VHH binders against LysM domain-containing GPI-anchored protein 2 (LYM2). Designs and how they scored, part 20

Target 1, 295 residues: LysM domain-containing GPI-anchored protein 2 (LYM2), of Arabidopsis thaliana (Mouse-ear cress) (o23006)
Amino acid sequence: QMTGNFNCSGSTSTCQSLVGYSSKNATTLRNIQTLFAVKNLRSILGANNLPLNTSRDQRVNPNQVVRVPIHCSCSNGTGVSNRDIEYTIKKDDILSFVATEIFGGLVTYEKISEVNKIPDPNKIEIGQKFWIPLPCSCDKLNGEDVVHYAHVVKLGSSLGEIAAQFGTDNTTLAQLNGIIGDSQLLADKPLDVPLKACSSSVRKDSLDAPLLLSNNSYVFTANNCVKCTCDALKNWTLSCQSSSEIKPSNWQTCPPFSQCDGALLNASCRQPRDCVYAGYSNQTIFTTASPACPD

## First folded at step 4 (VHH)

Design q36 (framework vhh_7zox_3)
Fold by ESMFold2-Fast, scan of step 4:
Structure q36 (fold): chain B 295 residues (1-295), chain A 120 residues (1-120)
Amino acid sequence: as target 1 above (295 residues)
Amino acid sequence: DVQLVESGGGLVQPGGSLRLSCVASGFTFSNYWMGWVRQAPGKGLEWVSDIYSGGSTGYADSVKGRFAISRDNAKNTLYLQMNRLKPEDTAVYYCAKEGRDYYLSPFDYAGQGTQVTVSS
């Protein structure tokens, strides 16, 4: 049966994951950013392929789904969002309302109660702060990199419909979520949906490793010095370029997007390989030869 | 202002069936646990059944296997299908909405209820 817990083996202990958030009432990107403790609006804009100049006060219609990036950590076989995501109890709040309405069904009140060690969930007080443990995963799927997406199941959905919507198959969804068919699919509960990631040359020792982007998204990495985009129409290949659109963080100025050794670029191809982004350290931006010939 | 309007009660023979309905207004129906409580003549309130907004259900031992609770969030309506009715099921049945502090505790009651009488 669907438990609302996503399997996370711990082979990759931390990563970025996604949740699909919707509200019954109209809201704004500002309210969503605040609710999920997202430090930079750009992370939300990138996950939804919205222009960089999109206002924080951009309207989000009722039931419109917004993809929200979260920081995921594996613990004891499951993945949960980090402790930055917390909710302060307001007048007339109850835990079930917080779970189903405030966080759109992405978490259960039982899970909130469990991780916060709440002795009596019917005795909560205004001003109490509770960690909201959103489901996530960092696991590869059959050895391939994916972005795990917590999808809240709509009443009347089938595995086949969800699989078609997200470019996967019902067998994969069933196996990943520990169910055997549509009869075990639960409305208003989160389902782990694996989104195909663009292929990346980012090194395992890079500060942004693993850098995983799903189709029609972008991210600023290397202290805002590099913009990476994922587009299925471009061979599912991560496209990274130096950027001056955002002020660098941590660095006074961006290090050069280094050119690769010419000998490396000319190896075993009719035309020279592209020099592509390979990650960054506290001191520099790494580059490497593209694994595919441009022929 | 919260309003719950019960219907579907009546006189039925032992072994018979009835379906109760409750139309809700004045609040966002799908946000709350809903339930049924009953009061037999000369007795206190007895919890019968409840249902979470996402579909999880609970039943009193006295009705388990005979009664089925359901809800239609699009119609703001709660139902109780009562099968194999016994004289002991004779009571006024009240539709109940979850209170603010906790699911299933406390419940708000609205309207006059609906009378169910099981008699030969």
Scores: ipSAE 0.000, ipTM 0.074, lowest interface PAE 24.9, mean pLDDT 84

Design q37 (framework vhh_7zox_3)
Fold by ESMFold2-Fast, scan of step 4:
Structure q37 (fold): chain B 295 residues (1-295), chain A 121 residues (1-121)
Amino acid sequence: as target 1 above (295 residues)
Amino acid sequence: DVQLVESGGGLVQPGGSLRLSCVASGFTFSNYWMGWVRQAPGKGLEWVSDIYSGGSTGYADSVKGRFAISRDNAKNTLYLQMNRLKPEDTAVYYCAKGRSSDYLSGPYDYAGQGTQVTVSS
């Protein structure tokens, strides 16, 4: 059974979510990337604020948590990861081992059995492939966009300790997960933790909308032409700039940022407002005046 | 150059049936999970159904037992058989090509132009 409900109401039916993965044995970023079917290693690097030139063979120590981005879909009140995350049964595997040891407690064997229509979870065969449905959510919290993070509860943890670790509060965690106190925290099971997102000027009609990044992370967007970074120390404001670090996808070359209205940049502030990234289309990169005045 | 072309939508009365088709090109169809998402008037996108490359299927509870997703890898075609249609099923239905986790692409790389399904008298 899971600690949290991972409610997903479907007002935003699909989104980017995060899971916190750890292994009891030493592993590598390569193995984690393969396990979670992450196409671009940089998605993992960005979620963990690691340098772009970090080797895929970088060692991950036992019990070290790595944040893994997953695609989330809301269905019938709950969120679940897409079908690309799949496990092939090996000799001596049992579903509970796959859930607790291979996927670090992020999923239950009951849920694997349910979504794969397994008639008898004790009768699995070598070479069978099963979808691994990881918990997630796309729901706003009190009207605000957040990045939902599936945190595997450590033995002896309290709501207060987890809240402090992730910059939230006890009542928010308790209410979001449908629990009333520490006695209901289940060790080695996932808890839905809402991570504050940096404020973004990305338009609702942008191909990357909504662009939600948690603190100390980065992403490449606009076909790899724009790098966005989230840093709480910069007033929780998303910082996006043109980048040539990664070759453009879909476009032969990166289009220039659309020019901002100079009058709008100078309006309402003691200092001129920044011209900031506002999303992209198949043809162009959009910009707009920052909603916040500089300092 | 990825293309998805939906067809088979139309106007049906409550209790009726429709079969949607999606012809895919520009990628190795058999290697990807595929799905259907829909958008009702004034609502956001809702996941309807998916099918993995190996054939296993998933359904939203709102359509479970009424809709059946299938694929023909030899024809690069995805299908959605919709039975016992309800007014609440009225939406534009989009074919979606699945992908593994990449931060900003959502659960699919590409959705087609969509096909309108209207369930009314």
Scores: ipSAE 0.000, ipTM 0.124, lowest interface PAE 17.5, mean pLDDT 83

Design q38 (framework vhh_7zox_3)
Fold by ESMFold2-Fast, scan of step 4:
Structure q38 (fold): chain B 295 residues (1-295), chain A 121 residues (1-121)
Amino acid sequence: as target 1 above (295 residues)
Amino acid sequence: DVQLVESGGGLVQPGGSLRLSCVASGFTFSNYWMGWVRQAPGKGLEWVSDIYSGGSTGYADSVKGRFAISRDNAKNTLYLQMNRLKPEDTAVYYCAKGSRTDWLTSPYDYAGQGTQVTVSS
């Protein structure tokens, strides 16, 4: 049994979610990237606010948690990771070991068995490949966008301690997970933790929409032409700037930012509003007038 | 009190071999990943190799195929077998205990006193 329900409504909803991964044995960012089929190491670096030049061979200590971005899809009321995350059975593996030791308790062997239609979970063979359905959600919380984080509960934790650790409250955490109190909190099982996202001006028709970042993270978007950061100390506002740190993908050179027209919106401010990143298309990087007045 | 005591260093000619040992005490050795880091004269610390509690090993590209890390949990001892040594391997070699807390800034929370390896004709 999972600790959290990971409710995910809307059969067509997809998003980026996070899982908190830790290993009983020391590992590397390379091993984690491979395990979770993360196409770009930068996605892991950004989720953990690590320097861009951090080596793939950076060591991760036993029981240290690394935030791993995953692609989430809602189906039949729950969220699950896409089929890119697979595990190939090795000598002496059993499904419970794969769930608890290899994937750090982020999934149950029952769920692996269910989605892979395994007739007998005790009869697996070396070389078999199984989809690993990690828990996630794309649901808004009380009408607000959040980044859902699958947190593996530590033995002896309380809802209040976890809520304080992640900047939420006991009531919100309990309601989201369908539990009443600490007695229903299962150690070594994932809990759905809603991380507050920085406010963004990204258009709904943008190729990177919705662009949701939790505190102390960054992402490269617009074919690597734009770097966006989320910092609670900057009033939870997404900060995006042009970047030349990474060679553009799909484009030979980064297009200039579009001009924003703040004229119709500046009548309520002392000065014209700043232009902020508003997303991108196959030809254009959009800007729009900031919803907030300049100081 | 955590203690790591390195031995086995010395002067060796290019192409030679040395085996470093590290005797650990003051913690449950089998529960921790262990590593070797080195510092060449006038340079910073360079990671050389590590071995996880489960036995999985890692190596820096500069030593891969020449060095072999191993451990004996019954003796609380870490080893580094160094083969086909080059002048560029000249450094103080430190045995290091893996950290469980501050992996971002310090992947090792304890290191020994070091043992000098000099590769020269």
Scores: ipSAE 0.000, ipTM 0.136, lowest interface PAE 16.2, mean pLDDT 83

Design q39 (framework vhh_7zox_3)
Fold by ESMFold2-Fast, scan of step 4:
Structure q39 (fold): chain B 295 residues (1-295), chain A 122 residues (1-122)
Amino acid sequence: as target 1 above (295 residues)
Amino acid sequence: DVQLVESGGGLVQPGGSLRLSCVASGFTFSNYWMGWVRQAPGKGLEWVSDIYSGGSTGYADSVKGRFAISRDNAKNTLYLQMNRLKPEDTAVYYCAKDSGRDYYLSPEYDYAGQGTQVTVSS
């Protein structure tokens, strides 16, 4: 059994979530991208704050953790990764090896067996393809935006140590995962860790809603026309700028940002508010007044 | 056809040296991570070393400072220089190719060679 329940029952039914992946053997970003069916290497680079020009063949050392973005869907109260993440059985593979060694403990063989409706998990054939249902969530925590991170618990870890590592608290971790104390932490099993997200002005009707980034990460959105970064040192406010670093997708050229209402920028503050990114549609990029007054 | 042919194994006394070779064919050798994995009698597989075409290398802690991996991309050949051999290095050594989907190197995969036996005995 998993340590955390990965409850997913809020108003947001799909989102991007994160898993922390490590391998006992050396690998590459290319191999990780392929294993997790990540369509764009840039998503992995952004989640790990790596330069855009980082090679696909960049070495990942044994036991080095790489944050991998996954598409999360909520169903029947829990979140799971989409069906694009699958594994093809190789010679001498058994499902427990696939779960613990190939996917680094992010999933159990029982869960792989369950979702693939395998009658006998000890009778698998070379060449069979199985969906790998990775745990995730899209839920807000106590009304706050978070990025759910599936953390594989190391032997001997405590809730306090994990909380300190990820900038949260013991009570929050325990309650989120439905556990009472350290004795219920299962080594080599995923724990739902809520990473604080930068505050976003993205509209609920935006094509990239909800846009949630954890500290020290970036994403390209609005068909690669906008780069957004999350940095705790900038008051946990999502920082989005027009970008020409990457050629636009779906659009021939990037549309200009929509103009902010000057009255909104000057409302109820001693200084004018910033005009900030508010999402995009198939036709345009939206902007709005920052919700916080400048000092 | 993808083929990996290992050679250079044999019987050696503790403290001795051996050089393993692996001749690759059927794929663009220079585009892939190449490595060595071993299987001791009655035990599971152990990753030994790997190398990228640009020269970046990795080693298992058990062999660091004693083994050296190298490659000759012009000859499609991978090497493992094994120095100061110990009885616990006794194993079948397999040349392995990263297929781009495999997150690690393993002789169980279709692109692993037939292996070469290394026996360290006194």
Scores: ipSAE 0.000, ipTM 0.132, lowest interface PAE 16.5, mean pLDDT 83

Design q40 (framework vhh_7zox_3)
Fold by ESMFold2-Fast, scan of step 4:
Structure q40 (fold): chain B 295 residues (1-295), chain A 122 residues (1-122)
Amino acid sequence: as target 1 above (295 residues)
Amino acid sequence: DVQLVESGGGLVQPGGSLRLSCVASGFTFSNYWMGWVRQAPGKGLEWVSDIYSGGSTGYADSVKGRFAISRDNAKNTLYLQMNRLKPEDTAVYYCAKGRPTDYLSTPSYDYAGQGTQVTVSS
């Protein structure tokens, strides 16, 4: 039975996750950014591989899906979005409308009621603010890091169609969501879809660890000094480059990439390894030898 | 097979009262917003009132303070108590099945009954 709760009980207790959001009415990236409390529009642009100069007022058509990054926390075996995502009740709102229309079916009114300890969900008042607990997970899949994506199932969908769309398989989707087949797929309910992440050399002690990106996405990291892209056509390897496209944050100027040890670059390969991004601290940008030998 | 059967209409003097009833069948009545809409001679449909399954109500400005909508979920029956009736309340009144209670804050009506005539005349 799909309950709208995603399993999250692995060693990673917090991570970045994704939700697929669509509105029945036309909207804008500005409205979506505000609704999900996304601090930088660039996070939405990167998750959707949109040009960096895309306007905040860019139109989003009815039923067009936008991938929205959310901060995930795991507790008591399930993952849920952090408390930044909050909705203020407006005239004529009821909790089921907030769940199904405002948040596109990504959450149920029962879950909103539960986490906000609402005594009577039919007696909400204009101006009340409620935490919106969107489903997410930080769990590895078969020992591999993935980006969990909350996909709202459309009427008439099958596990095979969804698996093919997102590059996974029926067995994985069924097991991850606690269902045995298509008959248990619930339209307008979220399904946990694991998106393959590009392999990263980011150190565990890096401020951006773990840095996990799904195919056809980008992120600015190291205080906007580094742009990382994930492209399946680049052998699923995270590609990070120094960037001056965005003004640095916290730093007045970007520090240089640390030098790679020449001995590590030449170790166990017939050609020198690439020197790749390995994360950052408050003072430096780290590099390391690529784990794969160049050909 | 959805059925809505209205009753209680009739001829009444200005300032009088009428109670309309609507008996519903063919769906789980308690899971839906229900409402009343009316059509005056030569005019379009006008929303009159609606009611959530849990009892929360809405009213058009033209009837607020004079009409009271209610429901009996155990009897699958919707009511409209009409007080201090005016000639401009003359219309065919339709019982309307709205959206499921867990769908929209403002109901969209997807089925209406046959209607009951209310005439307010001196």
Scores: ipSAE 0.000, ipTM 0.106, lowest interface PAE 18.8, mean pLDDT 84

Design q42 (from a6 with G58D; framework vhh_7zox_3)
Fold by ESMFold2-Fast, scan of step 4:
Structure q42 (fold): chain B 295 residues (1-295), chain A 119 residues (1-119)
Amino acid sequence: as target 1 above (295 residues)
Amino acid sequence: DVQLVESGGGLVQPGGSLRLSCVASGFTFSNYWMGWVRQAPGKGLEWVSDIYSGGSTDYADSVKGRFAISRDNAKNTLYLQMNRLKPEDTAVYYCAKGRDYYLSPYDYAGQGTQVTVSS
């Protein structure tokens, strides 16, 4: 069964989430992109802080973890990936092999069987397509937005080691996953890990709100006109800049990055505030004065 | 250029019904999941429902059993049938286009259509 509960019952019903995928055999970014039905390789590149010119044929070594973004939906108290992620049964496949080997332990065969209403999980046919319900969550942690990351537990891991790896604590991991201690960590099963997100000035009425990025990742937003990066070494502050690296989507050309009023930038700080990205509409890119004073 | 044009909003009594429509242009409608999101007075955006390119649907718990999302790919049109409306359903309803990458659920929304449920 799964290590974590992946509760998803808060006020946010859909979001973007992450899963940590590894294969025991060498693979490529192309194969991972196809397996998870990720339409644009750039989404995987950004989640893993890889250069934009990284080849789709880039080798992924055995047991190398790749972060894959998924669209998460909350239903009946748990979060699951949307119906775009499916697997077509091949010769000699059994559901447990699909769960543990093909999807790296991110899902159980019981869960695949349940959501696909499979009458007999031992009687699957070549060519059948099954939705793969990857675990996720959109819930806030103690009132704070986080990026939920489905981490596949490695044999011999402890809550303390996992907490240290991802910048959280034992109590938070135990409480979030409904476990008491290390004896309940199941190797090769997913654990819900809350990744701290960089602080964002994106308006609540922006289409990309709340724009949550974990450390050492990037995303293109505002129809590819703005690149945002998250770096813990920059005081966990989201850094967004105009970009021409990618052709705009939905727009023929990027609207100008609006400049802030200089008077607003000088308010209540020792140094003038930064003018920062605040989201976008169908016609414009918004900016605002940073809520934090620069040092 | 992408365009999404909503219609069908209005004033309706509690327990009544409305059907919203959204006409899409500027992209291959059948290739994208589409959704409805709403914004109630003084609140943020709330997801209502999604429909995927293959016709599968998902609903927010607050509307499940009362609302039905559908699409007509030949007409490039998205629908939301709203039944047994409650005052709490009062909001501006936006038609939204799913992204070509999965880091954000939507990359374009229409102008919105106002739904007011009041006696």
Scores: ipSAE 0.303, ipTM 0.670, lowest interface PAE 4.8, mean pLDDT 87

Design q43 (from a6 with S56D G58Y Y101S; framework vhh_7zox_3)
Fold by ESMFold2-Fast, scan of step 4:
Structure q43 (fold): chain B 295 residues (1-295), chain A 119 residues (1-119)
Amino acid sequence: as target 1 above (295 residues)
Amino acid sequence: DVQLVESGGGLVQPGGSLRLSCVASGFTFSNYWMGWVRQAPGKGLEWVSDIYSGGDTYYADSVKGRFAISRDNAKNTLYLQMNRLKPEDTAVYYCAKGRDSYLSPYDYAGQGTQVTVSS
């Protein structure tokens, strides 16, 4: 039993979501990347605001939470991770151990059993491969885009403590998860936490739309030609810059940012508006005038 | 406001010992893992040791068996006992607060204390 249903029934049926993973034992970014079938280590580095040159063999300490990006799909009113996240049964594994120890409580053994149509969860064999349906959502919250984060509740936590930790409020957490108070928080089970996304000028017709980043994260987009960062201290505004740190994918070389028409003055702004990233196509990188004043 | 204040550094001969202390304030010390990192002249930062809120300790290969990290939660103080010091241990030593919900690197570091190992 999960604390929240991870409802996923809106107009967006697939998206990028996050899970908070911790291991009881020391591990590495390599092991986490493999466990969650993350194709590019940079996705994990960006979600955790780690230096781009961080080694795959970087130590992850026991009980440290690593944010792992996952591909989310809505199915039967709930969000679940795509079928690329799979676990192969090892000697002495039982489904509850896989759920609580291997995947850090992000999934229940009942849910693993259900989606894999396991007739008897106590009769699993070494070498069997099972889909791991991690909880997620793509739904907007009160009409606003958010990054859904599956947070594993610590024993003794309160809604107020979790809300403060993630920059939300008690009412929002309670309503999103269908709970009334702290007594309904289930320790070692995932809770749906809506992380505020930085405001983006990315066009709806952009190949990376919608580009949603939570605080203290970065992503490389536009075939690795653009680095976008989200920092709450910069007025929750997505900051995107041309980058040569990574070899472009699909393009031989990065096209330049298109130029905005002159300096735009606004009576409410002390300085001209910035020319900001607005997405990309197969041929070009778009820009537009920032909707916010650079004060 | 988070503050970490290191002390205990100084000049010591090879084979000698020093004990570093770090007094923490502005957060609930007992809830966070803590560590020591160092920077030798002209070099980058090198991780030295971590101690978890539950007491588990970890050490860089270069200091295993010589250094011991410990904490006193009642005094909000982190310690590093350095034994059998080598010239290669010469560095500024920084006390660092671990991140809750994030992987290393640390979310805050102190001002540092200089350790010089020279004959």
Scores: ipSAE 0.000, ipTM 0.125, lowest interface PAE 15.5, mean pLDDT 83

